VH-VL binders against Putative glutamine--fructose-6-phosphate aminotransferase [isomerizing]. Designs and how they scored, part 13

Target 1, 262 residues: Putative glutamine--fructose-6-phosphate aminotransferase [isomerizing], of Saccharomyces cerevisiae (a2p2r3)
Amino acid sequence: MCGIFGYCNFLIEKTRGEIIDTLIEGLQALEYKEYDSSGISIQGDELESLNIYKQTGKISSLKEEIDLYNLNKNLPFISHCGIAHTRRATHGGLRRANCHPHNSDPSNEFVVVHNGVITNFANLKALLMAKGYVFKSDTDTECIPKLYKHIYDTSIELGYNLDFHVLTNLVLKELEGSYGLLCTSSHFPDEVVAARKGSPLVIGVKGKTDMDVNFVEVEYLDQEEDYLKLNTQTKSSGNVLAAAPVKYNTCLRKSPPFVHNT
Short names: E, the ipSAE of ESMFold2; O, the ipSAE of OpenDDE; V2, 0.75 times the mean of E and O plus 0.25 times the DockQ between their complexes.

## First folded at step 1 (VH-VL)

Design R15 (framework fv_rovalpituzumab)
Fold by ESMFold2-Fast, scan of step 1:
Structure R15 (fold): chain C 262 residues (1-262), chain A 119 residues (1-119), chain B 107 residues (1-107)
Amino acid sequence: as target 1 above (262 residues)
Amino acid sequence: QVQLVQSGAEVKKPGASVKVSCKASGYTFTSYAMNWVRQAPGQGLEWMGWINTNTGNPTYADDFKGRVTMTTDTSTSTAYMELRSLRSDDTAVYYCARDRYYWSGLDYWGQGTLVTVSS
Amino acid sequence: EIVMTQSPATLSVSPGERATLSCKASQSVSSNVVWYQQKPGQAPRLLIYGASTRATGIPARFSGSGSGTEFTLTISSLQSEDFAVYYCQQYNNWPYTFGQGTKLEIK
């Protein structure tokens, strides 16, 4: 149904323009006739801030949307994690609000791209709406970043100091169905979590292998060997979770979906 | 299959202490807070406090401060509640209960431990 | 501490009828209210959390509503197993506090 792509650079300076170009090129490698929307999330101008850019249509429409913002494309990042997504919408259900990434709130404290189906999303949405969260889309994915924020805020209020992987574990326990997701947060700069259940996810490395990763499992080979080099760790669990400040260039991607006529 | 199994009934004299245990299974112990609630015969529910199982930090209701201590042993997934300087009006069923704090609500309860304080 | 007051103390209704139970907080607790059912000799059972969200396994005939200081538990088309004591609880502020309970009895 969808493709996800992530790109991280560590201790190798990249400009904002180079990062955007890398994310767009990654999405173009995943583009098929069935995809009709795309989006990316990257760091904003303020330290630890996150911005979202998304649009319906082909990936070229996303590039046009990004160009409407007068971004400082020469702004350098010694470390940065960006995430990207391309989606096939149901006929007649194509709206910008339904594109990924989805966010938790107007400040983009948590930003998520997701493939799969969250089978209990209606219950989660009802619960979150009762807590005052306002949903902007018809997609099941929007409950995920809002769930992150609710658990995070409640934990902080009660004196819990959760790191990103523990927070993610709590979120994943509440999700049912099949998923592959990437999450970034302004509260956890230079970190990205990658989680899956039932869906393949690939993590590639471009550079030295100096990294700190909790759970990594790769089940699908990256087809862009020039862009990605695999550094894999095999786990027996059916769930994959990776949350790491890393010291190398990292790229994350998911294989194209096999299910058509959803 | 979440289960909370509490220690057996106790009979104590006034001035003694009692320590009730609650062994958890079927979930990650440190991901949920543990509450203690008591109920005197024929009366309503009274919250005594909770413990953050991830940090070990307890929070007690004012009526029990100075007399109660809540602890955990994460290696055995067990929570403990010790009540000191027992009085006859401490006779009650004591429950442990798991709290999903971000949505709240005590979703799984132990079977209860009857503590009788009698001279 | 926040005082939770339930009414009525006892409600007598017949099977198949609707029961409406009230819970009032002495100050605003937002939507942070939980409802429990307790049968004689048993531990309480979670029914509703977040004022209106049914817990897993709870029949659709149970519904909760309210926000701020006034909350309601409604049981439509009562069944014989529903006759029990019902407690509300707030988790907005420490200490957590329970209402005194409403006993639901067969008329």
Scores: ipSAE 0.015, ipTM 0.485, lowest interface PAE 7.5, mean pLDDT 78

Design R16 (framework fv_rovalpituzumab)
Fold by ESMFold2-Fast, scan of step 1:
Structure R16 (fold): chain C 262 residues (1-262), chain A 117 residues (1-117), chain B 107 residues (1-107)
Amino acid sequence: as target 1 above (262 residues)
Amino acid sequence: QVQLVQSGAEVKKPGASVKVSCKASGYTFTSYAMNWVRQAPGQGLEWMGWINTYTGNPTYADDFKGRVTMTTDTSTSTAYMELRSLRSDDTAVYYCARVYWEGLDYWGQGTLVTVSS
Amino acid sequence: EIVMTQSPATLSVSPGERATLSCKASQSVSSYVVWYQQKPGQAPRLLIYGASTRATGIPARFSGSGSGTEFTLTISSLQSEDFAVYYCQQYNNWPYTFGQGTKLEIK
């Protein structure tokens, strides 16, 4: 059993320290005693760069690890999307390489946290390895960011520029099993995609007032699949939270997108 | 200061079992996994496995599966490694070590286990 | 399993010189390599992780480099306390595997 958490601030300035604290608090709220590793991904110091911090043990091990980096916790972000994960080992051993988030490559072009099982991962891994991708973990999750990278690179080579949600649809068509995932990318700054199939996912929105909300677009690709795209170009300010604990087996209800301004 | 203190040297006959302890101090015990590594006299290092100190779940190297048991006691911040059906080639110094970025950053002083006769 | 091979088995160098130690993996381990120092009668000490990142408290004269299958530990301006056995370890694939060690001795 794993826990997934995402946090986005949108046109509401938050410091890096506040963002990290929110992600860690979200993980703590999802924590079961059985969880044995955790990690987060946040924006680095350079525009569009992504950093990953992950560690075995309880969430306090991750906090200690992050503190060793002496990050500028006062650095402000007017908009930011971060993702986080806690894991109990069910495939692969207890080691840092098996912790989420997983990445596509050393530049962190695509970063994923995932809950569930990808039943066709062995076939996907074999195909991706044949195309030159190097796998660092024993988990099924690692095929996801590498599949994102492969499809993205192939589309660019063919002269197409894919929107993040279109790219996600192509990735989801290749995945089999039951899953919930969050993905961020250096190619799609200020965006996070959330997708699920057979696993619960909860999305919350918090504005400066109850009447001001961030723009949220939810697209259902299949009766068993959901896609969420956050439009950071809206003029409304707000915060968006996404969380998917394994114990809650409920489906996200299909809702029309909405924007509300005072 | 982080410190790992292991139990004292043991002399065992072939077929016996040995249980080595490793007491941690100076950090939150459940925040870091504990590895076990052995070193035969004049030889290199051999990884035996590790244990998640928060959940108590162990992972063993294939060469030791069926003969080794790793446990923890969180109330005393102590990890244990029990090796059964000892053979003369199990004579080695046994180390506990804390994991950090998959590297082993703090090590116990080692426990010499001698199997003879 | 991934086999880690260190060379040379023994390296004889004078104090103040530069030592270069090699570690080769039987298949790619990306940058997931750790270096340890071990002195007689002592437990190993972590030097480098992630192929090139110095552990806390490790002097700047120690540096690591490499990726894929070939890795190097370099010690500039050798001090008397640096004469020890050095081990590399990969953590890209389970089970974790160590090299056989390189003994650094005074010429």
Scores: ipSAE 0.005, ipTM 0.417, lowest interface PAE 15.0, mean pLDDT 78

## First folded at step 2 (VH-VL)

Design B20 (framework fv_becotatug; at its last look DockQ between E and O 0.01; V2 from the best seeds 0.00; counts 0 for: pae E 15.1 > 2, placed apart)
Fold by ESMFold2, look of step 2:
Structure B20 (fold): chain C 262 residues (1-262), chain A 120 residues (1-120), chain B 107 residues (1-107)
Amino acid sequence: as target 1 above (262 residues)
Amino acid sequence: QVQLQESGPGLVKPSETLSLTCTVSGGSISSYYVHWVRQAPGKGLEWLGVIYYSGSTDYNTPFTSRLTISVDTSKNQFSLKLSSVTAADTAVYYCAREYWVGSGSYFDYWGQGTLVTVSS
Amino acid sequence: EIVLTQSPDFQSVTPKEKVTITCRASQSIGSSIHWYQQKPDQSPKLLIKYASQSFSGIPSRFSGSGSGTDFTLTINSLEAEDAATYYCHQSSSLPLTFGQGTKLEIK
């Protein structure tokens, strides 16, 4: 009854406005009859920053919330990974703090959208609170980004330099229950991790030709759990997306001198 | 293992309010949706409504004016109140648990049911 | 409201035979159909979830199939303990609804 949606453009220029529109259109395709929240996370104005926009009610309320910030929607991104979430309405009671995405900390070092139930969330919450993490919501999801940050910070203190997929595997091993999730991080720009246990996950890849299948390396990082890594031509690291198409094209997007309607 | 148990008065007079409690043991109720379902003697199953972990509710259309479902998390209890009852409300009342897993729902645990008779 | 119509309403069957119960939805519900068994004086018990997925601990003789509007519960090699009333249940939209039930008796 919740929907998660991810969208990446890789070496194909998209404006912030186009990225936001694509994320919202993805949520609208997942909409249920009644909805009580929606949200997105995208890169902010500063390099390696992440912003969260979320609102109770219908997706139109999310659009109104985003418009309140008067964002520079013409800002271009040659590569970008965004995530989005919507959920079935539960009449009354919902507050903004319980909406997805959820963050690890005020700086949004890790941001997560999630479907499912984390059956050991009470134990994880107690452990994280004892380590100084402050919870602002009633949701089990909030434990996930905070656990990411805890394990990440611990690894840095111990002298390790973990890749995002290795960090994710460590986090997933601590989770019990069922889930589908997407995670982005300011520490791993232009990367997204998708993971599932007991929830369906569909990945679309779109090349410059609408009908052709492009070659994309897909790696299952754990035989017992389904999460994927997307290989790219660049030196940047990339992870595989959820239900959204991943566009692969030249490093710059160009159009021919004359373009006809089709 | 999670267990649900319905309780309340077995007899209710017409025009009064039927009040039932569903007590949950063996698990946390903060991650559950609890539904109420009833079954008139010799008849099929009828869904009454649901309460979500947020405290929000949805009721079946015939009951929207008479039905209240609530939760007391400190007691691990869900409550059902049905006002202005008639003999047609005589039934076995069940509470049932839904684990939220993606889209869709099913009832994996049911209470044993409690018969409520409306008479006198 | 989505109406679920089961067929048959009642069936008397011989042990070890195959039994087929159908459930037809008034509009498409994908695979959001679930099957329950209810024995006399007992609560319903989940058998099959999402059209075809067996619930934990359910004997393999119970299976489900279908998608869209037409769904089937099959009991392969019926046993005496399977005498009960069977219900389908849709979770595609509110209000949630049940089929009228199919009562199975052993000859």
Scores: ipSAE 0.006, ipTM 0.410, lowest interface PAE 15.1, mean pLDDT 77
Fold by OpenDDE, look of step 2:
Structure B20 (fold): chain C 262 residues (1-262), chain A 120 residues (1-120), chain B 107 residues (1-107)
Amino acid sequence: as target 1 above (262 residues)
Amino acid sequence: QVQLQESGPGLVKPSETLSLTCTVSGGSISSYYVHWVRQAPGKGLEWLGVIYYSGSTDYNTPFTSRLTISVDTSKNQFSLKLSSVTAADTAVYYCAREYWVGSGSYFDYWGQGTLVTVSS
Amino acid sequence: EIVLTQSPDFQSVTPKEKVTITCRASQSIGSSIHWYQQKPDQSPKLLIKYASQSFSGIPSRFSGSGSGTDFTLTINSLEAEDAATYYCHQSSSLPLTFGQGTKLEIK
């Protein structure tokens, strides 16, 4: 069993230390049995930077790991998104590389935590590898941030600047199985996307006063049509997947089914 | 901006162990694969090995018995140890960051390199 | 291991000339070839990644082409500052390997 936790502050100043503590506490609250690994992703010192900290062992080991980096814990953030994960090994061996979060590349352009199983991982991996992507872990989750980057880069090459939710929908259309996932990106500062299929996901909102959560928008895919269709066409000097833009239809709902005021 | 800097003794005696450090700045080392590459005077580039963020390593075949690469996260440093050195190990040693988006690994950031001379 | 053979080993050229350096792999490596420039007393600098993609900040006069086993680095109009040794590098499989280098001198 795995757990994912996200924490976002918006227009409320929090220090890096507070954010880290909140993420760690969130993971601890999810812990009812022994986990074999945990990790977090938080914003770096620069807006376009994301840091990842992860370790095998107990959550305490993660905390110790983070402390070794001597981070400026007093750095304030008026807005910030962090994501966290704890797991029992079901896919992949017990090694740091298999710990969440998973990244798209060393620059952490896309960072993902995932609870679930991507059943078509082998096919996605094969496709991405054929296009030149290198896999470094044994987890099914690793294909997700790489797919984000691939679709993102392809869209840019085609002259499209997709927003984070459209990009996410394109990614999700390619995923099969069950999942709860969170994704952050250096391309989309102060944003986090949450998605679920089969796996439960709970969103909590806290404000100065009791707040209605009706402002939280949830998107549902109404049509099976992709905004961008991926194909295996080779561009000039490499095997790059080409995408064709397609009209995107979604259903937006207020008041998502699993929302709690905290 | 990510920066790498090699450091260590410039002179090592034959049969001793060459020890170098690569200090990383401008980012979290937890996300990096770091490689060591050396270059003998007037010669080409030779790949020595890599350390992954899992702590696992891969070494070039000629060095499997003599080379150890490790990481110290508390110091934000990578280390290279090469035992039983000879004059043939005289070279400029580089640490480099791997970027793995795409077909395999390329090195986007390099240290300045440090010269190590093996001499009695 | 995959052996990379560059041609030529050495070239002396005049400014504004076109320069072509080739790299041949002992087996097919797709596009997993990268080009580095190394100036005297400096570390290697990435020029071209994945055979044909220019790295950030690299002048447009540098370009790469090829796939499979045969690759080419081209400098369309040589500048004096381009005096350096150029290396091809494969990342298709371990151990990672480099070409022997091509030294480019400017007359």
Scores: ipSAE 0.009, ipTM 0.490, lowest interface PAE 8.6, mean pLDDT 84
ESMFold2 (binder alone), look of step 2: mean pLDDT 90; pTM 0.930

Design G13a (from G13 with light chain K35E; framework fv_gatralimab; at its last look DockQ between E and O 0.01; V2 from the best seeds 0.00; counts 0 for: pae E 14.7 > 2, placed apart)
Fold by ESMFold2, look of step 2:
Structure G13a (fold): chain C 262 residues (1-262), chain A 122 residues (1-122), chain B 111 residues (1-111)
Amino acid sequence: as target 1 above (262 residues)
Amino acid sequence: EVQLVESGGGLVQPGGSLRLSCAASGFTFSDHYMNWVRQAPGKGLEWVGQTRNKANSYTTHYAESVKGRFTISRDDSKNSLYLQMNSLKTEDTAVYYCTREPIYWDSYMDVWGQGTTVTVSS
Amino acid sequence: DIVMTQTPLSLSVTPGQPASISCKSSQSLLYSDGETYLNWVLQKPGQSPQRLIYEVSNRFSGVPDRFSGSGSGTDFTLKISRVEAEDVGVYYCMQSIQLYTFGQGTKLEIK
């Protein structure tokens, strides 16, 4: 049993505390009987920094872990994308290092939460280790953010400027197996990418303007894999001089099969 | 060496109570989910119940046949798993095994004890 | 509850010949993570049960290559390519997608 959840606010101020509360509430709304780990990733104090907070056990243990850092919960964010995960240990062991989210590197340039199994992870791990990447966990998921960073760094060396969705498509082409994932990156602030293979996803949108725009345009770059790129839609017509900014609160929730205990 | 040793089996009248213990050694007991599995004479294996680890608040689960009568507990400071059996019935006569789930592969039983015999008879 | 049904319940095999044991579940054992939670356990005469195969086809350390598992969904098979005297015992399939349920067991004997 695992669940992934994402929350984004665009062009509407939210405090760090509100963002954390929303991510935690999103995890609590997932229909799991039990889980043995949870985690979130949010922007840090610096503009392009990402922080990861994760812990084994119940969500209450995650809340206690976050409280240990005495974060400035009143810090405001005009735009922010956060991701969250909860799961039972179905791959890897019960260590904080095996909890989601997973990072690409110590600077958290790419951060991923993932459901599913990457069937070629041993091959990917071997290739990435040969290129100097250091693996800290026992999970197959750790290959994903590291692959993001490898392809990203290579593209920069070759003089390319890839969009996040293009980079994501290149990463997904190298993955074998099933998955649902969310990725954020310090290189692409205010963006989240969602992708799935063999899992349903649900997106929720909440607006607050007098002109309610309840839909988010979703770009599907691969018919076998769906992923989400958030954007603010502005419509110009002869009847509208300026659109009020709209808030898009994107929630990606996996509704897993239920395992009923007796 | 990784070991699980059950004890506390014996002869009990129907309606009686018995407490089984399982002593663990050679591994970090507090990280692992633990189970009880039983085997009636000449019959197959039947899962009895599970206790989860500290990270999962020691939650417990039971087979319907024993729910409300059996209680699983653990004491991580003593590396011990317990099964309190109340309101025993003749159908509870079995060899009782304690089992460990691996930390890395959490959906199977990788270590089994030698078992302790419970006989419920008038 | 998930019901696990094994066939045959008893099997006599000439040493060196193959053996095959079928296990059927009342529900799919494929979970949303892409893994199938079907396991095999062996109980040799006078011994405690011991691990054999996890997640359909993965042998535990120390299990000989002559053991192989296959199947998907609700239908699974354990094969022994060449039965040896040490292989006698009762083989159980076990689902682990919803807690645990064992099959009835298949007794393997040498004839």
Scores: ipSAE 0.000, ipTM 0.429, lowest interface PAE 14.7, mean pLDDT 78
Fold by OpenDDE, look of step 2:
Structure G13a (fold): chain C 262 residues (1-262), chain A 122 residues (1-122), chain B 111 residues (1-111)
Amino acid sequence: as target 1 above (262 residues)
Amino acid sequence: EVQLVESGGGLVQPGGSLRLSCAASGFTFSDHYMNWVRQAPGKGLEWVGQTRNKANSYTTHYAESVKGRFTISRDDSKNSLYLQMNSLKTEDTAVYYCTREPIYWDSYMDVWGQGTTVTVSS
Amino acid sequence: DIVMTQTPLSLSVTPGQPASISCKSSQSLLYSDGETYLNWVLQKPGQSPQRLIYEVSNRFSGVPDRFSGSGSGTDFTLKISRVEAEDVGVYYCMQSIQLYTFGQGTKLEIK
């Protein structure tokens, strides 16, 4: 069993240290059994950068790992998205490489934490390896951030600039199995996407006043997405399709009609 | 002018204790991480330990060679850094430098003191 | 712990000639933020150490342009294009990705 936790501050200043503490505390709150690994991803010093910290062992080991790095924990962020993960090893050996978060590439363009099982990960891995992606872990999760990058890069090459939401939907269409996942990206600063299939996911919103959560966009993949013009390439088994989005801003959106807030 | 001045060095017997001080001036001491670095006679530089600032809960780190024997502390009100050295060994003989770590993540140990000499001998 | 290894340990150079010092780390100094945390420190005779270069190739304020740093991952080089008398001292590479560790030092002397 694994736990995922995300924390976002928006237009509320938080220091790097506070963000790290919050993520770690979130993981601790999820801890009901002994976990064998944990990790977090936070924004780097630059807006378009993501850092990953992960370690085997207890959450205390992660703290120690983070402390070994000479991070400026006083760095303030007016807006920030961080993600965290803790796991009991069910797939892959107990090694740091198998710890979450997983990244798309050494520059951490896409970072993912995941609970669940991607049942078609072998096929996805083969496809992505054929495209030149290098896998470092034994986990099924590693294919997710790489798939994000592949679809993103392909879309850019085709002249499309997808928003994070559309990109995520394209990724999720390719995934089989069960999942709760969070994804951050250097291409989409101050954004986080959350998705679930079969696994539970809870979103909490805190503001100065009681806030309605209706601004959180929740969509179902089986719903006809009016915003995606799928390129008519025939769904042959193994082809990742690039879709052209209608121009949407990468900002907070109102939930579309008929959204079920779970 | 930014300045670091070490003091407290001297001759001590093996097993003895010594406390070093570093006085900081010319900058906001309380905002900075501080380090101790030592240099044995005719040898290279060795990092000894670090203390972080209040915002980082004054977290401390030590080299394995001094862990359990040395303690780094600071008094921000006095702009002072300290190194308490217990259970001293002959191999602890060195010039001890106080160093400042800039607030910026990209710059480390940008200011050094002149050092204070510690000699551990029977 | 990250081990830093310098070569050579001593170097004698004729004034005006170039010098090169190598530093190797036991693990990559590339961090997840894309930065490489390798520094160079100089200790002149009878003086305290002083910082020269940070993050592989960035000169600290006041450092002459005849000093240059390069490298990636685990292999790094400090170069002096034209050695001057004032460059005499011991040069240390220092990793700062996980706390701090120094190389053995390279003593630069003038012939």
Scores: ipSAE 0.000, ipTM 0.485, lowest interface PAE 10.8, mean pLDDT 84
ESMFold2 (binder alone), look of step 2: mean pLDDT 93; pTM 0.946

## First folded at step 4 (VH-VL)

Design C07 (from B04 with heavy chain V101I; framework fv_becotatug)
Fold by ESMFold2-Fast, scan of step 4:
Structure C07 (fold): chain C 262 residues (1-262), chain A 124 residues (1-124), chain B 107 residues (1-107)
Amino acid sequence: as target 1 above (262 residues)
Amino acid sequence: QVQLQESGPGLVKPSETLSLTCTVSGGSISSYYVHWVRQAPGKGLEWLGVIYYSGSTDYNTPFTSRLTISVDTSKNQFSLKLSSVTAADTAVYYCAREYWIATGSGTYIYFDYWGQGTLVTVSS
Amino acid sequence: EIVLTQSPDFQSVTPKEKVTITCRASQSIGSSIHWYQQKPDQSPKLLIKYASQSFSGIPSRFSGSGSGTDFTLTINSLEAEDAATYYCHQSSSLPLTFGQGTKLEIK
């Protein structure tokens, strides 16, 4: 059982503290008593770097973990894309390594949050391990950011410079199952991709004023898959929120942090 | 440089499984997808399916219950198995390559190289 | 499923004439159309990719145009070696589909 949430500001300045607060509030709106872990990913101190913060327990435990890093909460971002996740685990199997977000490598070149099931993850994991990728968790999710990095690195070695949405299309061709995911990358600053297959995903866009609207790109990869690119490079500005509810009955008991009329 | 070559039995009996192999030389399997296309005598081209780097597949709707495409990366070989064949499955079968990065668009692209094709006749 | 309809089905032409083959898609596919030439007992060969881009080694008499739903393949000055069946192919979405083919016969 999982919940995912994303928040992006585009040409509307927000401090790191405001961004973290927004992500935490989004997760709190998705939280049921049965959720046992949470995490977020935001930009680090260096340009285009990504940091991951995750912890077992309730969302308050994540906030305490983040506070231990003494982050400069006043650091401003004119554009920023952050992603967040809540997860439920049974007693006796709760581990930090299994919390989302998951990463591609120690430099966090690709970071993913995910809900649902990747039914071919065992095959993907075997292929990636043969290519030298080291897996730290027992989740199916971890194959996704590592697949992103493998495809990205291969494209660079072949002399290509792919857009994030093109890279995502290539990744989604390799994934089977029913899922929703958000991905950010140090190679694609100010961008987030949101993709789903079989799982609901809600995207909200709110302009700086009532009359403004942000631009989003949507690409359909096959009859069952949806892809959405959120791009801070557009001429419009705004705040974008994305949430994928839990597939089972629990998603009916809690409203997502997005309101469809906003 | 790049060559694709199909091989397999030229004659298959009705109700049996048609099994073909495509051997690729001159390129890394990780740099392309392999498609299967067939052509009945005197008719047009029909797309059957594709296999991606991970071994994931997509099949054309009429074939989903009968068709299996697989890969052996150690041999650079792709296989096609089509079960419960009938006379309607008599065709020349081609494997064709899609270079997965060439466009910059990320959607499917053209088939730059094709195998020579292998005729499969379904007859008693 | 995107249906591709070619016209004409068959055409008998004199050498050096200009030939135009059309391909119409049942829905918009941008520029994701490709053209192949197939001679008797041979595999298809790529001629034009993405509606208008010539593939490597293809004679300059072959050209393509169009976008959205209407596409054309033009042979500016037909040669005897151009007797073949021509197919359009869309790569916009699965399942991938081909036109029914246009057979060119030289008089």
Scores: ipSAE 0.370, ipTM 0.694, lowest interface PAE 3.2, mean pLDDT 80

